# Designs tried in a protein design chat: VHH binders against Cytoplasmic dynein intermediate light chain DYN3 (DYN3). Part 23

Target 1, 312 residues: Cytoplasmic dynein intermediate light chain DYN3 (DYN3), of Saccharomyces cerevisiae (q04949)
Amino acid sequence: MDNCNAWDKLLSQNESTINSTETATITAIIYSPSSKTLHQFINICFPEGSNSILDTTLINYATIGWTNDLKENYSVDVYTLIRNTDDALDLLKPFLQEHSSKVRWLILLDWTLNDQKLWLNELSYAFNKIKQLNDDNEFSVWCLNSGEILNLQRHTTVWQSVHIDFILQTLRSFCYFNDSSLFYICEDHTEEKREEAQRLKYQELLKHFCEDRDMKDHIEMVKRSEILIPKGCDSIGLIKTVDERFEPTEVKEQHFLARYMDFIPTIDKIREDRKTTSGIDLDKLYPLEVFKVNIQEELGKMFAKYRENSRI
Short names: E, the ipSAE of ESMFold2; O, the ipSAE of OpenDDE; V2, 0.75 times the mean of E and O plus 0.25 times the DockQ between their complexes.

## First folded at step 8 (VHH; framework vhh_7w1s_2)

Design x2 (from s10f with A32V S100R; at its last look DockQ between E and O 0.01; V2 from the best seeds 0.00; counts 0 for: pae O 15.4 > 2, placed apart)
Fold by OpenDDE, look of step 8:
Structure x2 (fold): chain B 312 residues (1-312), chain A 116 residues (1-116)
Amino acid sequence: as target 1 above (312 residues)
Amino acid sequence: QLQLVESGGGLVQAGGSMRLSCAASGTFFDYVMGWHRQAPGKQRELVAKITSGSTAYDDSVKGRFTISRDNTKNTVYLQMNSLKVEDTAVYYCAARYWGRKDYDYWGQGTQVTVSS
């Protein structure tokens, strides 16, 4: 019931665009793991008033009017897609065929969701599927709630740096080889003004992405939870900075994705671990030494184990 | 729509401690949770907020109050230590999405009275 209604709604919303003499110059598609994630992303990264109320429908449509630095007005057609079925991306085919412009694909991830194990699989699926539609498509991965990384590190032994580093390096590598941007949406709640500043920053980033601008100036790698890596701005050498034993090309190996999942703990385990960890002051930044774990060594062990398993 | 219900509060002597709880009707891990207070004759003010990975406090309560959350219980807490008479207020639990300035959901409030 929900899919047919969503489709009809989308058709209705897009009808005016299809029949209009005005050719949209930019098309963006946001692929989200959940409605909540999408809602949060829109609230953070979209200009105020730009979007209609999002419901729990599988597919949504919006038009955003923007001006570029040259004061030229242009419209961006934004399709939002919540993954519910394996065929979700196919639902967009009729709309994409009508577009002559380059499509920008935004793939959302969320650190608060129990989907870290599935991230690479979903990305791989999305990238492959989208490339089949059009080889000229642009990709960007946006990880929401990146502040959760710090929370995970502080509250659990399982996520103490090793798994995070593994995920981070793997994700970077994966994005790198797929020519995808990687952005972490990290909330700063120290001051209200800082939150607003971050919001504006992310809005600007989204704008630039949609405009297909060079974003080299937006490169930031402040911490694990706060990274902005535009397409073309990463390198194998940079990816290896955490652990020299990490081989970024590994992500291209057969069965990597399947084996990757074995190294990522489930959120349930994380939650359980959080209950047991008493005494950590979450307002303090703890150096890695506090955890008495050699991150590089542990990461190395993980990779070694991974390699061993990959040989089987 | 998220419903919030505060519990705790009451009368406490200066220097004492009190713990407030706020139970949410649903999962709130996507929300920024905040404790606000309104003293007699004063405007409502944010006392403490908690996100997925950070906390913030008003300067007046920093070092004395601690906000925490339990996502498994859909509950946010405010531990108040070293209470002062000036902490007397109605305390409200509130929730908002990150990136929004205004809180969207509010509890009914609980009275905290600190006596000298």
Scores: ipSAE 0.000, ipTM 0.207, lowest interface PAE 15.4, mean pLDDT 74
Fold by ESMFold2, look of step 8:
Structure x2 (fold): chain B 312 residues (1-312), chain A 116 residues (1-116)
Amino acid sequence: as target 1 above (312 residues)
Amino acid sequence: QLQLVESGGGLVQAGGSMRLSCAASGTFFDYVMGWHRQAPGKQRELVAKITSGSTAYDDSVKGRFTISRDNTKNTVYLQMNSLKVEDTAVYYCAARYWGRKDYDYWGQGTQVTVSS
C-alpha cells in the first residue's frame, strides 16, 4: 500500500510542477515469423543489447530508450510476438484494450524462410486482425535477409527476376493500399565499417518511422535487395515501372491472392510441413496441456514485466 | 498476341517415348501453359499444365508424362514416356493469363500416333 501511495503522490506532484524537457512515449509491436528473424531484426535495428530484454520464443515486453539527432528523448514500449499460430495476435488483446494509443507495427518477413508463397495471405490476415484489435495503427513491413534474392536467382532454376519483381510489385501495392511502409533489410558483413554504417542506417530508419518523421531522404526504389519505401512515397505509376503488365489495383481483389500463391515458386515439402504445423488446431494437439502451460508461463512473465513498467 | 508453335510429334511404338515442344513468340512467365489433346471423335481435354510454382496432370498420364519449361528459350516441353495406343491424339499447346479460367491462345497442334 505505501508504494502505491507514494506513486500517487508523485503523479500528483508532477502535475503541479512546471514542465521540464519531456520524454515522448512510443508503443511498438514487432510481429515476427520466428525467433531467429526477431533476433536478427533487433540486432540490426535496435540499440546494442536490446536482444537480452526483447528476445522471445512467443511473447515479450520491454522499454527501450533513445535520443534522436534533434536531441529529443523517446521511451519506446516494445512488444515482441512470434507468429506460432494463427491466433498469436490475440495474445496482445489485453494490452491493447487498456490503452487507446497509436501503435507502430513492425511486421517482419524473412527471405530465408522459403515461405514467400504465403506472404500475401499472411499480411492480409495480419493487417485485418490488427485493425480489429486496435484503432490507431502505423504499419510497416520489414523484409529481412533480402540478400537471399541473389542466392535464390543464382542457385535455383525456379527463381527468376520475374518472380522477384512480382513479389516486389505485390508488396509495394499491398503497402500502398494499406498505408504501410515497406523496408528491405540487407546485411553486408564484408567490412566492419560497412557493417557499422549499415546498422546506423537501419537504426536511423527505425527511429524516423517510430517518431513519425519525414523519411524522403531514405527512399530507395531501384536496388532490389535494399528497397526502402516509406508510407505515402509510392504510387501506382512507380510500381508499374518494374513491369507494366502488373496491375497494382488488382492486389485488392480476392482473385489476386490465388494468382499470387499460384505464381510464386516454393519447395513443396517445406510448404507442406509448415501448413501441417500451422493448420493444426492447438486444442486438438496431444499433448496440449504441456503446450498450454508453456504459453501461459511466457504470457505470465510478460504480464509481470508489463505491470512493473506500467507502474513507473 | 502470343503465338504458339508445337513440334516433336509423330509415330511411335507403344511403350516408347517422345518429347513435344511448344515455342512461344514471347515471354510467358505470367501465363499458365497447358498441353491439351484431342483424339479422333473425342472432346479436347487438358493433359498437363505448368505455372511458375506448380504442375498438374490428368490422372490418365500421371507418372508417364512430365511438363517442363525453358524460360530462356520461351519453350514448354511435354516428355511422354510409356506411351499407350490410347495416347494417340492431336496435341495442342495453349496459354492463358494466370488468374483467368479460359485458355485464350492455342497452337495449331501436332499429331502423336502410338502404334501397337
Scores: ipSAE 0.000, ipTM 0.283, lowest interface PAE 12.5, mean pLDDT 79
ESMFold2 (binder alone), look of step 8: mean pLDDT 88; pTM 0.891

Design x3 (from s10f with A32T S52T S100H K101R D102E; at its last look DockQ between E and O 0.01; V2 from the best seeds 0.00; counts 0 for: pae O 11.5 > 2, placed apart)
Fold by OpenDDE, look of step 8:
Structure x3 (fold): chain B 312 residues (1-312), chain A 116 residues (1-116)
Amino acid sequence: as target 1 above (312 residues)
Amino acid sequence: QLQLVESGGGLVQAGGSMRLSCAASGTFFDYTMGWHRQAPGKQRELVAKITTGSTAYDDSVKGRFTISRDNTKNTVYLQMNSLKVEDTAVYYCAARYWGHREYDYWGQGTQVTVSS
């Protein structure tokens, strides 16, 4: 579909919503790395039967209605943006300038995509650009398919596993300092009922996000692949849980991103290594001790190397 | 749209082993993959599924069957050990997006016959 047609449609829809005076409208923007990611997110986190079918085109608009706990009806304008070009975020400027309401940004990440290395850079870009538009904007980062973390850790070399931990800590730190919530979406595959329950949980979380409600009660840190950290619920002390030598404040350094990009291996390489680790029982959770290495120590070494490189 | 093609079926004696393969036409790492089977006169049932790094099995095959996936090859496997006559069925590979209740894509199926 010609980008022009989608844009015209979006403009038309936006005009109709702006003129509706009767309902407090919250604006949310979902920024997705891919159409597939967006589609998955919609399927998991959006209520069933929502009258608004979000298309997975480059830019979409939908209005979704919610009823809060007080039985108050409100409407949420949802814009979806799929990353395609460096100027993708600029496409939303015309829509954002006319909005008097606080805009909430939901940024999707996907552990199944080979772009984890780029996450921080992309997030930085997004955060900076969005803040330039409006300093009052709020951010939430949602990582889809976080179960892949476990898969990667199980089927990769010890070193690559440590890199995953590094990515996790870095991402968490980055979100913390940018006042962003961080949510991992992981499928509970054990039982269908559990999957459904989890889905409902995520839907509820999305609802709270849209309602700008306090989500402190939703804090969970069950495992590395299952993390729910609402805005304002993290601390530097908690971030250092992987390795005490990790300094979360480093993510604020001017050249951190550049160094970060050079330091983190590509996921493609990690996947290639999976081929060599044939024989791992996928039904077993292997403790870190199975690697016969001190993961924290290795992480420390890795981090030290990073620091050394940062001095150059 | 994801196309799925099963292979590896055939005739096997009870107690034997068989490995099924399902090749996807494209990247399927974002899909939950499942093996289903349909025995004569019975309804299709889920035998095993594999999500992003996790597996689940029907009780009837637990301990005997192993599902695995290779995202680099876009292939899902079902290793079937200690096969029983009651395992005789057409086995189907299927894929679904996480969060979907129903599988979105299906293979044509492969016949597995276990003889006594």
Scores: ipSAE 0.000, ipTM 0.225, lowest interface PAE 11.5, mean pLDDT 73
Fold by ESMFold2, look of step 8:
Structure x3 (fold): chain B 312 residues (1-312), chain A 116 residues (1-116)
Amino acid sequence: as target 1 above (312 residues)
Amino acid sequence: QLQLVESGGGLVQAGGSMRLSCAASGTFFDYTMGWHRQAPGKQRELVAKITTGSTAYDDSVKGRFTISRDNTKNTVYLQMNSLKVEDTAVYYCAARYWGHREYDYWGQGTQVTVSS
């Protein structure tokens, strides 16, 4: 896709409703595996009506205003991006190059897509790419539809508690080493009053994350479908309490990525609403510390240095 | 600790079949289970491995050997078909916790001898 066309379209969609004399501004970017996941996330976690201005299939931008529980006003510039290719994040490069303040990243995963085997590699790629594109980042990983954990265990013969715990320890370790929050979003539709209270809770969680507020009162490390771990609240020791054999420090290595993908069960095709290709390609493994050097550029530097040193 | 006991080895004629069994002392859902073999004077080599998410085989045995598991019996199997003299070796069952680089537990081995 043409970046100039996407940029022009996004600029024409800008809306802002700021009437206060004292308004703080925030930049947030939502990176989603699918349009359906993105729409669901906005519907659950953002203020009422947000999905009508942020609902798109690839790239969108809008300014959303809110007032928090301390009566403080915020103007939030929200970018949304659907992952369609390995280079999707590059579409944000024009916006990020002129940005001088912190960017809040909302990296979405979705338990219902049947793509758990791909999660670690895709997170590693995304975090590495984002760090190349922007210097001042606040990361969070949001796992939607975590209630699916129960369905996987009840309605398949291949998903066991050990797989759920392994994914959890892997995600916690990944987030710990990348200074990222980790949030599981579990909808409960059994009662109208409880459903509304749940949405209000997740909206406040989102606001606290974006506003860089203390979230220690929101911590949940035990209920496997309702995990809430703000950055800085986890540790290697806490992660190991799930299974002491797990070694969090190995999560960043390429050999761990291969073992992760090898261990996670997959019984169905990845759902249609995810546009990434199905399957696993070992050539695209992106361990946390992957480094690549432009060989022609490095040779050029050495050649210039040799020429300089050889004069007279 | 997990203990592994191999059985099912012995003498077989070339072109024949046999099935090896590896009984584990406990559940192994969180392990990679592997069959390795070592011929006299040669390096021990991985033959096949199985986890909850995949199976993999050495190129020399693809299409002839099949690894499988029965989690209710805590047992891993290696079905060996179209056996060749080159398959003669001691076969070891091994278990590696998925988070480790090296295998943690090994069986004592079972001899497979393929005669021409």
Scores: ipSAE 0.058, ipTM 0.576, lowest interface PAE 7.0, mean pLDDT 79
ESMFold2 (binder alone), look of step 8: mean pLDDT 89; pTM 0.906

Design x4 (from s10f with Y31W S100K; at its last look DockQ between E and O 0.02; V2 from the best seeds 0.00; counts 0 for: pae O 16.0 > 2, placed apart)
Fold by ESMFold2, look of step 8:
Structure x4 (fold): chain B 312 residues (1-312), chain A 116 residues (1-116)
Amino acid sequence: as target 1 above (312 residues)
Amino acid sequence: QLQLVESGGGLVQAGGSMRLSCAASGTFFDWAMGWHRQAPGKQRELVAKITSGSTAYDDSVKGRFTISRDNTKNTVYLQMNSLKVEDTAVYYCAARYWGKKDYDYWGQGTQVTVSS
């Protein structure tokens, strides 16, 4: 019950003014692994001051306005949501059931969280759940702090270029088969003027994505920390140019998740504000052979667990 | 082509320890490396597996065997503790590309015999 009341309170708390007639409206949802990742994303990609009305520890809502380079006005209804619980997306259900408009999903990943093993599972869960919750979706995956790629390669003996390429090819394949854009966000903090130019670049990228505009001028497929691949701009052939041994259609296979997790280096640390979205036990790494399991046996275990919980 | 050479097998008393080594002819960042064993009259079975991201063990050896690797020496190890007579087998080192189902490269095997 408090979930239903929380939605009503959230909507009333974040009232905003909508310009009529000359302003197009957009609905966007930012689905973030942590409050810190969300704060950084808004600071980089949204107009100055957006953090004060969009930051959250669980869920928030605000309307922001912008004018694009064609002098068109937009009113963007933005929901921000932290995915630290298995059921976080369900918090959006009352809103989505009352609205049938197209929703732009900005699903965030963060290179600094040391949770790359979890990425494919969390993306698969999120995309499937979102498709159940809403019919008309525009997906994008935003990988923040991709400058960490350089640090991982220089300062650890565990991370090699083959791992970075494997993650890239996996994310590109996942996005390709799910009709999603893929964007890496790499900040350069060494010079303030350059940092501002980067913010303007990423703000224009966000506007083009939300406005469903042509993004050909934003494509970057070569520099591994700065990947920008709009929906429809990738292909199986292009993905294979990174490493021909990778087969993009394998990402769709039933057991690929286990092979993905098996190859990604071990998790050293996950920040304390991070929770699993699938019930994976972070105190134990599941062996590769676990993901080559008998499906009927695992379903039987799930039914037994459900029956046990329902007795009380 | 990856080449694998095992060493370290022999005779050991039950309850004892033994370390197997598998030297590879090249780097194996791209490879899942595994130790398999075959007891007389039995099918070859996977005992332990290692990749850059994980290790896995057959239930019969969990807690007793440890697989590890040294990338600078291109070598995979199997440390076998608390050995039992049923661990007696020929032990093979094998490799496959990390995402591939079948092992394509095998060593010659090394005999491990655990006496009562």
Scores: ipSAE 0.012, ipTM 0.399, lowest interface PAE 9.3, mean pLDDT 78
Fold by OpenDDE, look of step 8:
Structure x4 (fold): chain B 312 residues (1-312), chain A 116 residues (1-116)
Amino acid sequence: as target 1 above (312 residues)
Amino acid sequence: QLQLVESGGGLVQAGGSMRLSCAASGTFFDWAMGWHRQAPGKQRELVAKITSGSTAYDDSVKGRFTISRDNTKNTVYLQMNSLKVEDTAVYYCAARYWGKKDYDYWGQGTQVTVSS
């Protein structure tokens, strides 16, 4: 659909909301890398029955009504934005200028997409741009299909596996220093009941996020693919859990992002390597000897190499 | 599934030292490891745990026991110093994902007997 059509549609959908003065309106903006990612997020994290007509247009709008634990009714205006241009965020300016309420920004990432190299750069751009609009905005990064992390780690070469670890640590660090929540969305398809329980958990999390509630009780770090880190719940010490030699503050350094992009392999290459590792049972844990590599040591070496390259 | 095998138990005199080892069948990089013990007639209790660089100890063993891990060997250790008769128990190695409360995998246990 032409951007103009999407805009007109958004305006039409927002007219009724702009005129509504009756209830405190919370504004949430979901910035998604793709329509598919957005749909998945909505399906998993939005309450059932939510009027979310999402299409492949650049901009979508939905209103979600919620009742909090205090039995207070409130509405959340949800703007969805599909990333396609550098100016995508500017399209929302007219809708944001009239809002006096704190805007919740949900930035979606997707492990199934070939954009890991661009993650921090794009996040940096988004954070900076959004902060310029309003310094009081709330940020949350939601990484979809985090289950893919385990698959990638188990089916890739050792060096690619450590790159994934590097990505994980740098992402955490970046979110930490930008005062952003970081949530991994990992669907458990082993049992229907478990899947449903997870969905409910994520839905509750989204609700709390929109309500601007303290989510400290929701912190969870079960495994690399399942991490829930609300804003303010991480620390430098926790970020170093993968490799103590990793220095989270480096993400703040000049040229880090540029070097990051050069350091991280493309997902296509990772996928190619997965094909060569035919025979690995993902349900089994293998001794490190199976890989003939010390993962921690290799991570350290890789990180050292990164540091050296960053000095150039 | 992660298999855990304890070793290093036996008889030791009070005041002595003993080192327990727990070998994992696979990498436990993403796992928290713990040593539990069960004395005769008592419930199993957590003695020490190690998570991605942090350690915790039961008060009864604090200052005497040290838990450590070697990821390269897929092994967790419990160094027990200044052993007391009351430390006599079956010691179990256990593993869990670092964010979980409950341990999912257990070893068969190793007997530690401290004589007076």
Scores: ipSAE 0.000, ipTM 0.189, lowest interface PAE 16.0, mean pLDDT 73
ESMFold2 (binder alone), look of step 8: mean pLDDT 82; pTM 0.838

Design x5 (at its last look DockQ between E and O 0.01; V2 from the best seeds 0.00; counts 0 for: pae O 15.9 > 2, placed apart)
Fold by ESMFold2, look of step 8:
Structure x5 (fold): chain B 312 residues (1-312), chain A 118 residues (1-118)
Amino acid sequence: as target 1 above (312 residues)
Amino acid sequence: QLQLVESGGGLVQAGGSMRLSCAASGTFFDYAMGWHRQAPGKQRELVAKITSGSTAYDDSVKGRFTISRDNTKNTVYLQMNSLKVEDTAVYYCAARYWGRKYSDYDYWGQGTQVTVSS
């Protein structure tokens, strides 16, 4: 039996056995708005079978190996955290204070959660908090289920192209000024061969991001549901091509955050119109209030496990 | 470029109700839409505003007035209940582009008179 508490295990845990011969070690942290979003992201972007060892709990850790297209082997230490409280990132403080290498941040957003009004505030808080906790960061923002954009526009009167474009210009500006990549993940399930090709594409994108490789050949700035903008590939001028009235430099200002939240639709407006609900599966939309989970309960479970193990 | 046309104003007795309508010549999702009023000898003041994501009201009308919109008709409404003599004013529908700090996109209707008697 172990003498270590749960956090000691996270900080010093042995690597999981990987079939590939490892050559280099990468540290990645996935910060997800929900367990479902996290599960989907791992299934789409990580090697086959990664979900079996990196489960969708509040906080978890595993080592995942892969081989890139240059036949180089990598061992990736992956930490996962669910964004269920205002102070969830503080759970990583002991690890981040002792960590000496670059941390790759995979910050997830999800178009199906009906929380777009909160996105800019959540990103602003997360980036600022992470920069307080750690100096050597490589940021990326991954917007899952971006195919929902088309459903929102087709089946509601609340969501219009102007809202989609405004969110896009805001996210691009935020990422530009914070030296972050921005990736929309859109799955097409209508054809098995295309679904497999998309999965392989997103796996290669993740590998390039984690391995610090140049991604200029992966850029997509036109197809609204398939946006792929690696760090360093955007500009003020390119952002303004979506709508010239938008001022990217204003995204940094405090009063812009209020305007952003004021403009973006909420779930209540979507459910108001019967025509709006006829084309959307309401069971897949989350109310804003369900994002909260009792973090004290989850910590209590971890501490109880530690106390029981220490009775040895 | 929006053209705004108000309707629904007129004379009403105190305690009564009235609904103002503002028809826009095009889509207004880019705009914060609002109702302003100007009483004789006073400055124009915001009464209520609506965006895609929120509504807001002046304290003097909160609980009595309701702003709403119909996206399919490109129309904004102001439901005015429990009217007081102090609500007498010319009511204007207005639109302001909300997505830029220094927007020049302010459009106004011609105004509609609301007169609350006794």
Scores: ipSAE 0.022, ipTM 0.536, lowest interface PAE 7.3, mean pLDDT 78
Fold by OpenDDE, look of step 8:
Structure x5 (fold): chain B 312 residues (1-312), chain A 118 residues (1-118)
Amino acid sequence: as target 1 above (312 residues)
Amino acid sequence: QLQLVESGGGLVQAGGSMRLSCAASGTFFDYAMGWHRQAPGKQRELVAKITSGSTAYDDSVKGRFTISRDNTKNTVYLQMNSLKVEDTAVYYCAARYWGRKYSDYDYWGQGTQVTVSS
């Protein structure tokens, strides 16, 4: 697709918005790894009735409107960007320069895409690039389908708790140092009522994010798949949970990403392993205890090992 | 925290109508609202629920009860028509914000007594 066409389309769609001196319009940009992920996010987190037209183009536009408790009308212009090219963010430069309002950036991750090895690289790139565009931007990271974590652990021998913990801790650290919220979206399909409740919860989070509201009351860390950490609600002390061996500041090191990449299982290995594990009772809850492994200790050991090898 | 206060309960004859109201504090529009009832010696049961765009009813009240909400007034209503003696119960307003493993609703009112006489 001609990136120029997508941009022109976006400009055309937003001519009225860009030139409008009227009511403070909130601008949000959703940076998504895939169209599927984006659709799912919209379906879960957007209020019902929201005008969400997702085109197959590189950049899409949607509008979300709601009234808050003070009877103030909010309108959020949402631009969606599919991460398919390195230049995608550059295409937004002219648009961002025309906006006087603070832009909210939502970066989507998806556990079903098995791209966890690339997450920090992509986030790093995005954060750096966006900050270069405007230092006043606000960031949030949303991990879709976090329930897949359990599936990965159940269906594969490759994904161990230590890997998951490593990803969680590094991601938290990374978001912390970049002043970014971190949200895991885990859909509960066991009961309709629960699904609905979760949907409302996530919608509320999105709303608060867009409104730049205090979200301290929304902190939740129930399990690996259910993590809600609004901006400003985390600390180094909370992140450093791996037997004091994990140092959150390591994520800032030049070679950290390389270590990260080496630590996280490859997609190919995961696929291969899934073919061989066809005998696993998928309905069986394997307690973490089944591994009789101290996850924190093992994670610490792994960190130590990688630190020693970091000469690469 | 969301505070819920029910009103409109009382005594009504069978076949009659009654409207319950639940006034909510806080960010009312962000919550799914529900009416529950508990009859003497029975478990609490969901009667009706309303989200942002949909309603649902228990089969026992379907066609007779209507749940509605007014976000401008932060109020949820339960219009009860064709009341039956078996509808006698304490009616509770509830709000659901978070999906929790052990709780379907996060906030509850104190309840209002509805008595239907024969």
Scores: ipSAE 0.000, ipTM 0.198, lowest interface PAE 15.9, mean pLDDT 74
ESMFold2 (binder alone), look of step 8: mean pLDDT 83; pTM 0.848

